# VH-VL binders against ADP-ribosylation factor GTPase-activating protein AGD1 (AGD1): the designs that were tried, part 35

Target 1, 225 residues: ADP-ribosylation factor GTPase-activating protein AGD1 (AGD1), of Arabidopsis thaliana (Mouse-ear cress) (q9fit8r1to225)
Amino acid sequence: MHFAKLDDSPMFRQQMQSMEESAELLRLRCLRFYKGCRKYTEGLGEGYDADIGFVNALESFGGGHNDPVCVAFGGPVMTKFTIALREIGTYKEVLRSQVEHMLSDRLLQFVNGDVHEVKEARKRFDKATITYDQAREKYLSLRKSTRLDVAATIEEDLHSARTTFEQARFHLVSALSNAESKKRFEFLEAVSGTMDAHLRFFKQGYELLHQMEPFINQVLAYAHQ
Below, E stands for the ipSAE of ESMFold2; O stands for the ipSAE of ESMFold2 at other seeds; V2 stands for 0.75 times the mean of E and O plus 0.25 times the DockQ between their complexes.

## First folded at step 19 (VH-VL; framework fv_bepranemab)

Design x1 (from u6 with heavy chain D101E; at its last look DockQ between E and O 0.94; V2 from the best seeds 0.70)
Fold by ESMFold2, look of step 19:
Structure x1 (fold): chain C 225 residues (1-225), chain A 119 residues (1-119), chain B 112 residues (1-112)
Amino acid sequence: as target 1 above (225 residues)
Amino acid sequence: EVQLQESGPGLVKPSETLSLTCTVSGGSISDYYIHWIRQPPGKGLEWMGTIYTSGTTNYNTAVQSRVTISVDTSKNQFSLKLSSVTAADTAVYYCARHETESSGAFDIWGQGTMVTVSS
Amino acid sequence: DIVMTQTPLSLSVTPGQPASISCRSSQSLLYRYGKTYLEWYLQKPGQSPQLLIYKVSNRFSGVPDRFSGSGSGTDFTLKISRVEAEDVGVYYCMQYIHLPYTFGQGTKLEIK
């Protein structure tokens, strides 16, 4: 689709170069976006570590101190609260993992995989072009007096070089088409999936804390007596 | 048969952006490279840029900082935007197509549309 | 940028007589495989340009046999064997081997 014309012409080569330049510009933007995503997911991980620390401190406060407040009614209620807070921390780790998988990994695959393949395909194409040009020059220099075995070798080398050249050209076309199809639309899908992951995270958190509301009210009622 | 038609406002104020549309009829928009060429009154032709079937572009270095060529597949249209215009941008603007090596670089041209830059 | 220089810039020809227009590029237009991508366009009065000749010597569909192109490297020629009234207009050569694509200044053909 991206290549309606496959004849090796100046405009075909200019189209290929324009696509390579576009892919490189997008690669640079993906790197910047990846750095932002990395900072975000690292922040979520640090937040999870802090959540665990907070929950551990709360558990220790309600533990084996034999405090009348803790012993009388705090044990079961404190356990419910610490379990809930720990589950919310678990939801945060799920979110971190989802953002990493859906977005961060995809950005890196484009940079290190898809664009890298374009660059390698270009190198192979340039090399095959030189080999084909050289084989054509040898063929065009053949004389009637050339030894039969030498002429046959030159003709076979030309056929082989042409085949390799066309294979490299189509491979570069394929790599460019793949990179082009990975543009805005694929990354928009990834960003949308990330937004959905956030929606689910907050819904799960709300539902869990909503279940704790009777216990919150119960403890508050006791505290006012 | 394939036809190209340019359209847009004929008058643009200095420093604003001129915006033109090239509509393709009688063929698939995805099969063609589309070029924009302009001609100031009484002067020669200047290639401004090309949009390829991939949607990527090449621009004349003389205008590349100000020009954007794009495609809208849903409208079967190509567009040209030229920012920060001056009186020097007054010209007839053409779109032209390239389909195959055997058909030449600009084998079909639109009728052209005159754009005047005036305060 | 490749500069395309046309001579003459203006040409008056008696109907039925030949005409010849020269186009010189500032660098070779020879491409790989012996191909050269030099084109000729005619802009008739009040009309948009139209393709006459592509790849130096190939007549575009519908172009009369009296038009012919030749040349190589940096020197190219458009010939009209017998000029007719419909041939009046401005002729441009153009290259697209290298970006940016460039046209000659134009040659205005008039009937005496």
Scores: ipSAE 0.651, ipTM 0.882, lowest interface PAE 1.4, mean pLDDT 88
Fold by ESMFold2 at other seeds, look of step 19:
Structure x1 (fold): chain C 225 residues (1-225), chain A 119 residues (1-119), chain B 112 residues (1-112)
Amino acid sequence: as target 1 above (225 residues)
Amino acid sequence: EVQLQESGPGLVKPSETLSLTCTVSGGSISDYYIHWIRQPPGKGLEWMGTIYTSGTTNYNTAVQSRVTISVDTSKNQFSLKLSSVTAADTAVYYCARHETESSGAFDIWGQGTMVTVSS
Amino acid sequence: DIVMTQTPLSLSVTPGQPASISCRSSQSLLYRYGKTYLEWYLQKPGQSPQLLIYKVSNRFSGVPDRFSGSGSGTDFTLKISRVEAEDVGVYYCMQYIHLPYTFGQGTKLEIK
């Protein structure tokens, strides 16, 4: 789709250059986005650590058997609250992992893998172009007086250089097509999947806390006695 | 068989954005590079830019900061937008096709559409 | 930018007589593999341009054989062996080896 015309012409090379420039601009945007994603997932990780600290503090709050709060509830309501809060922490860790795998890893693969492959393929293509140009010049310079073994070697070198050049050209076309294919749909899918992961996280949290409503009401009613 | 047809408003105010459409009939747009060329009254031809089958573009440096060429595959249409126009942008605007390298750069042209920039 | 210079800018020719138009580029148009990407277009009165000659000397489909192109490097010529009334219009040369693509100023052909 991306390349309808493969003949080596000025417009073909201008198309390749336009695709390389587009990939580089997107790489820079992906790096900025990746940096934001890393900060976000690090914050979720720190939030998980804080969740554990909060739950530990809540468990300690009710720790003495002489403590009126501990005696009044007998431990079961405190246990239900701390279990629920730990489970919410688990949901948060799942969210962190999902954002990392769905979005952060994909951005990094594009930057370090796909665009890097385009740059390496360009380097190989440029080298193969020079070698082919040199072999072509030597072939065009052949004289009738040239020794047969030298002429045969020059002809074999030309064939080899042309083959290598066409292989490098195909590889560059393939690398550019791969990078272009990822722009339109894979990043949209990654962002949509990230939003869905957030939806699931909040739904799970809501359902869990909804189950806690009777115990929340029980504590409130007790506090007003 | 393949035909190109430009359309858009004939008058645009200075500093606003000129917006044109090129509609392709009788062929698949996935096989074409599309070019925009303009011609001021009584003057020659100026290439403005090209959109490739990949959807990427190259623009004339004279207009590159103001021009956007795009494609809408669902409508078989290409568009040209030129921002911050002045009287110097008054011209007939053409779209042209390149299908194969062996037949030249602009083998089929649209009829052209006149755009006047005036207060 | 490659500047394309056409001479003459205007030409009046008696029907049946030959015509010749020159196009000179500011840089060589020789490309890889010995190819040269120089084209000629005709814009008839009130019409869009149409392709006549591509890659210096190749006639586009449907172009009469009285049109021929030649040249190399920086110096190119379009010839019409016998001018007819339908040949009236403005002729442009164009290169696309380097961005931006550039046209000559045009040569107006009229019947005398």
Scores: ipSAE 0.582, ipTM 0.854, lowest interface PAE 1.9, mean pLDDT 87
ESMFold2 (binder alone), look of step 19: mean pLDDT 89; pTM 0.920

Design x2 (from u6 with heavy chain S102R; at its last look DockQ between E and O 0.74; V2 from the best seeds 0.61)
Fold by ESMFold2, look of step 19:
Structure x2 (fold): chain C 225 residues (1-225), chain A 119 residues (1-119), chain B 112 residues (1-112)
Amino acid sequence: as target 1 above (225 residues)
Amino acid sequence: EVQLQESGPGLVKPSETLSLTCTVSGGSISDYYIHWIRQPPGKGLEWMGTIYTSGTTNYNTAVQSRVTISVDTSKNQFSLKLSSVTAADTAVYYCARHETDRSGAFDIWGQGTMVTVSS
Amino acid sequence: DIVMTQTPLSLSVTPGQPASISCRSSQSLLYRYGKTYLEWYLQKPGQSPQLLIYKVSNRFSGVPDRFSGSGSGTDFTLKISRVEAEDVGVYYCMQYIHLPYTFGQGTKLEIK
């Protein structure tokens, strides 16, 4: 459990600050990881574009039904190859999309959402702390001679400031707990999901090419007889 | 009743890493802040650091670059590692707990373990 | 760092007589809500420290009522109304409102 002790003590505030510092250090690591992930998924996208370009060039080389190169080159054989190469390209685009969704988007959510919310909650907490401290000082400075209407206003301000302070404090606790929970569990899931996405990608590619292996061998044997 | 027991090597060579454990019995370690405090022979007490229930830490600036405090909840243990030790790190090392703010910061202490840094 | 300065560094007391130990911090230990996080510990010979007083004046469970703490701001005092032989050891004050947490140098109490 992240917070077993909620009394507003020096150690409680030091725990909060230690969690904020830990979240900031992890944010920096997540940014570096995100940039690596972004470069990787861009590479997959470029690879997909290159796959399509290669297949288009191969189809153009084979030509249409009237092209002597297509007839001599064994047009139906080339069609099977180009279909398989396009299918492998679609597997690559699926992998790119899965890595982006499962990992890249989660890294950004942590950086731009969760840690940002911690920082905003800290700002609100600091402001509410100052307001509450000031209201408390005014209340403790009350004398028996203080006008009753002034004293009543000071008491109302103290009550409101205390309520706002406790709301801001528990909101900061909630934001810190959320960030800690996400970094402990969601990143493990995200990395494991990207590994599973890679397994599926290579498995699909292997299965496709494995089914083509007897055909490839027959064509090679015919070409060399 | 909660009890703390420090353990580790009694002798560590200079420049090596001192490694100690604090084993908690009679309670759940998820309920406590754990502190490490040391005492050189014949000298006073020095707070080294605290690990919070969140698993995050604060360290004394004097040792911050060399100290790591961690927790293993499955073993009900806390660990202290102090790198690049010198003779100045010869001390009795204590772990202590803090449970609530209605009690003191270090309301339960272990017996301490002596660590000597020598060739 | 907050420096905690104890006086005296040693004292000898006839059994049954009072003892007083002072602790001065280099800056105020007043925290929010009027609280001060100043503690006193006793380390008996050959033993680990034990908590005596927390938050300036609160006796920890099992501590005899002859021990009392007082003070505010930067100046704090531990008093023993009637010293007994079991009170021998080194007394430390400690603060934990500002990192790093710091102890006084210790005051050795001996029986005459």
Scores: ipSAE 0.562, ipTM 0.842, lowest interface PAE 1.9, mean pLDDT 87
Fold by ESMFold2 at other seeds, look of step 19:
Structure x2 (fold): chain C 225 residues (1-225), chain A 119 residues (1-119), chain B 112 residues (1-112)
Amino acid sequence: as target 1 above (225 residues)
Amino acid sequence: EVQLQESGPGLVKPSETLSLTCTVSGGSISDYYIHWIRQPPGKGLEWMGTIYTSGTTNYNTAVQSRVTISVDTSKNQFSLKLSSVTAADTAVYYCARHETDRSGAFDIWGQGTMVTVSS
Amino acid sequence: DIVMTQTPLSLSVTPGQPASISCRSSQSLLYRYGKTYLEWYLQKPGQSPQLLIYKVSNRFSGVPDRFSGSGSGTDFTLKISRVEAEDVGVYYCMQYIHLPYTFGQGTKLEIK
């Protein structure tokens, strides 16, 4: 961090303003993305509920009867099918939780936390700038005829205002740097992790259903008699 | 020691996008604000925009809807793109550097590259 | 936008004579801490612009001491104490305290 290069120049302030505008634009994009993620995870949860409903209907269609249809749907192979379908639902809940934790929560932290901190640091910086400018104007208005105790107070106030201003500038730059860091690394990791979570979800589902192939063949062979 | 050199096609057709590159040699690209300034033939200088060390930009209001300035740190290069060009965009295009407030805003300039919008 | 107005737009001088170029801004260029970010550039024939004077009165490295800058608020002056043949070109003033950064329209200096 090179605060030794921090002069309060027009170009430096213009850079800070451009970074604040960039952070606000990213906040809006993150908010839209968060809303999409929320809808997606709600859909996964509703999909899980639907999966359970489907499996319950399949079980009840095959259960409690001794007719040929109920024997086929209530038999040991069909029980394996319903157990497998319930397990795929469990994988869906794991995916929902992973998307929420890895992506949705990070997007919300950026929107409500990191950008909020930038805005608060800016307010403090603006206030400190005004106080410093006022103290400087009082100091420049000093005359040789000014009472010594009044002049000493004005000089001390100038030093204090300058120190507060420099601290506020440092905090604003730090808040902007934190928001910039999120742009470069954390969102890339979050999106990539979400893609990996989807890969694992489909891989688990495929492997489970692939294990059902011998049982599917058993039922088909029986049905063709 | 630090040098800037503009490059790109000298002819661009109307309504197309003008695309220029500023290559930095002899210095660290992360230390510089880079500016683009243009000069129509026989006319004065017009600042087009600035890219800061943060990668964020400010543009001249006159061109902000059409201009994009970007950086490629792997190539030590800055780029200017100006869309929907007309004959009024015919100019010499310069890139210029700012490193610190101990000197002026544009203390090092490239050679400039002439871009003609015609045909 | 801050309009920068240069006068005269053209000068013809005999070598060894002084020259003076005025630059007027449409708004005060006084910035915080008493600083003013007003600069002068020279564009010699066939060359890129080069920095002469920064922050009103500071000579850039390598600029001859016959060049000097002065002024405050809205009125600024570039002076050449003794014009030489190498000083031929177009002189621009520029401000960068407010976006967009703006240049004066230029003053062409020629040898008579």
Scores: ipSAE 0.568, ipTM 0.856, lowest interface PAE 1.7, mean pLDDT 87
ESMFold2 (binder alone), look of step 19: mean pLDDT 90; pTM 0.930

Design x3 (from u6 with light chain L30F; at its last look DockQ between E and O 0.72; V2 from the best seeds 0.62)
Fold by ESMFold2, look of step 19:
Structure x3 (fold): chain C 225 residues (1-225), chain A 119 residues (1-119), chain B 112 residues (1-112)
Amino acid sequence: as target 1 above (225 residues)
Amino acid sequence: EVQLQESGPGLVKPSETLSLTCTVSGGSISDYYIHWIRQPPGKGLEWMGTIYTSGTTNYNTAVQSRVTISVDTSKNQFSLKLSSVTAADTAVYYCARHETDSSGAFDIWGQGTMVTVSS
Amino acid sequence: DIVMTQTPLSLSVTPGQPASISCRSSQSLFYRYGKTYLEWYLQKPGQSPQLLIYKVSNRFSGVPDRFSGSGSGTDFTLKISRVEAEDVGVYYCMQYIHLPYTFGQGTKLEIK
């Protein structure tokens, strides 16, 4: 958003309104995306809980108490598998946390923070506009017969109202500029970061199971006898 | 000295998308509002839309469902796309500049490019 | 939409004589702070439109002082004090207070 100077023309106000409409449309899309992210991270959390339940069941199957056959069968092999599966579950919880912090929280900040600030700045701008209009009306109503001290007070009130109006305009422009700067590149970076988090999750899982490959093959070869 | 130059194909078939570019020279592309205005042969001027320095737009409601105005900062260009064209879209197409100071709405115009829509 | 109506639609003028073109809007073009955003453009034969007058009465840079604009509310006038050969073309009024921005239908000025 670049200006040679702020100019209060119909076209300038139409630009501001177009930016407010764009921010509101993006807010609605961010809210939908946030709800999808929440559902996804809740699913990852439930998946983690299920992973722990599965590993606990597998550990109990392989770790029979005072059952020599079950103890011999489930000893070192089952312990190695349950440790590996717990570690994979930990990778899933890390993924859930990364998606939440990288994407979900950022979407919510835009919806509840950045767009909210635009709306508050608009309210302040509208109020300052009314006050400035009223001060101008009083100034333009001055007659040559008006007492000097009354005229000076009205002129000072006009100057104060103009300053407040210009500050409110600058704040609205600043809030709109902040919301626009988030429109494309910030969210693209957040989505790309979550994709990288998924890559790391699958790589860690693969590398762990690849390390387990000799034990997997050994057990499979025995079972295929 | 700022100059605007429209370019694009002079003939477009019905139902296709008309695509034009406006190349800006002699100034910073980020300093101006850019407008697209068209003029059917023998007729008057019609404002189609405006793209602001923010990249947001306003369009004439008469063409709003079919028009897209955008900017490519790497090429110092603005574009106009008008979908589902008919013979009624045959016109000279202009781009025009507005600076954000207190001056006229369309203070610099391109030379215009003629687009004919026919089979 | 604000309809801009120009009269006359065609004007034939002897060189050196004055010309006057009227523009009427379908609703008031009064904007806040007493400003009115009504403009006049000239499109010379074979050329793009060029800005003549902005905000009712302000001449754009390089426009000869024989051009003047006036009016308020819904009624506006462009005057040429002494028409010259280079003034031939089609004159348009335009408003941009409300979307969509709209032009008058044009007034063709010719030399006798």
Scores: ipSAE 0.562, ipTM 0.845, lowest interface PAE 1.9, mean pLDDT 87
Fold by ESMFold2 at other seeds, look of step 19:
Structure x3 (fold): chain C 225 residues (1-225), chain A 119 residues (1-119), chain B 112 residues (1-112)
Amino acid sequence: as target 1 above (225 residues)
Amino acid sequence: EVQLQESGPGLVKPSETLSLTCTVSGGSISDYYIHWIRQPPGKGLEWMGTIYTSGTTNYNTAVQSRVTISVDTSKNQFSLKLSSVTAADTAVYYCARHETDSSGAFDIWGQGTMVTVSS
Amino acid sequence: DIVMTQTPLSLSVTPGQPASISCRSSQSLFYRYGKTYLEWYLQKPGQSPQLLIYKVSNRFSGVPDRFSGSGSGTDFTLKISRVEAEDVGVYYCMQYIHLPYTFGQGTKLEIK
């Protein structure tokens, strides 16, 4: 855990507050990063739609016409081009999906999930602290003349309030530890995975188009006649 | 047991950045809060900041805009950087450990290192 | 910031006699659960500070029982029942209930 000795001391609470402030600052950065990722993945999706539209237009132009240009577009070589362009579009959709799931979802979970749980755990901790403080004050005000059944009730209330307080403290510590762990490993892994996804996308695209070079040269040679 | 040792340059020019290291021996740095405290010559003690086991920090508001405390776990070291120094930053700089409040706030101190800010 | 004010700032004591140092905070140092986190440190000549007393009245390990701390709220006292030559140095009180942590200005103890 990120906490040494779970004593409820001034330094312990100061550590908790420092972690809450750090998580909030990171939440703001994650939110801005998430919005950038969303815009990027929306652009990739729109790009895919445009790719398909372009290929459909090329196929429509090349089919069923009598002039030499239309015959070349409808021939087996041009069909290879349209198939390749569709496949590149599918690589783009895979990239979009990978960026969304590897990075955007993690950013959103941190913003809406992990930091939200810290805030809720803080509220429960504050309420439990107030209840425990009140129960302690009642207990400390007991006199030897107090009725035995009243004293027993006050002692039972103190025990219950202490138990609830200790549970709330542990839950806040756990929520803070979870949020802190995201800083160290999970975001670095997500960004690195996103970079690898881009590498694979460009490699696949290049390899596919490289296979088209002989057909590109064939069409260019025909056009020079 | 645990021992703390401060190190760094003894002389720093005005407007430059003071950089100090606190090396921990005889214990695991993952279990301790580390504090930096300074003492100008012939004067009292001033707490500068704390780094917690989480890696998060709190700083004295008097120096907050200029101070950075960090940790390098691979070297068992903590560092203090103080930017834009002036002659008023001339002091002995200490690092100190907190483990539990059952043994106080600063139960182990380094020997201190003198830093003079002068042209 | 909580200001910690020590009196006296300097104290000369013959060996074997008692000494008393006062520390007053600008705000109450009461913390929840009846605890007060007020500490006393000794800085011997040429040395780094060392912890003497934590939580107002608890002696740190190895501190002789001639040292005692007391007080509450804003007023705290360190007493040495019989001063010895090894007690020479500057004594500081310190609070860490509120940020920033603050020390008193120090009380220099000398032997006559």
Scores: ipSAE 0.606, ipTM 0.866, lowest interface PAE 1.6, mean pLDDT 87
ESMFold2 (binder alone), look of step 19: mean pLDDT 89; pTM 0.924

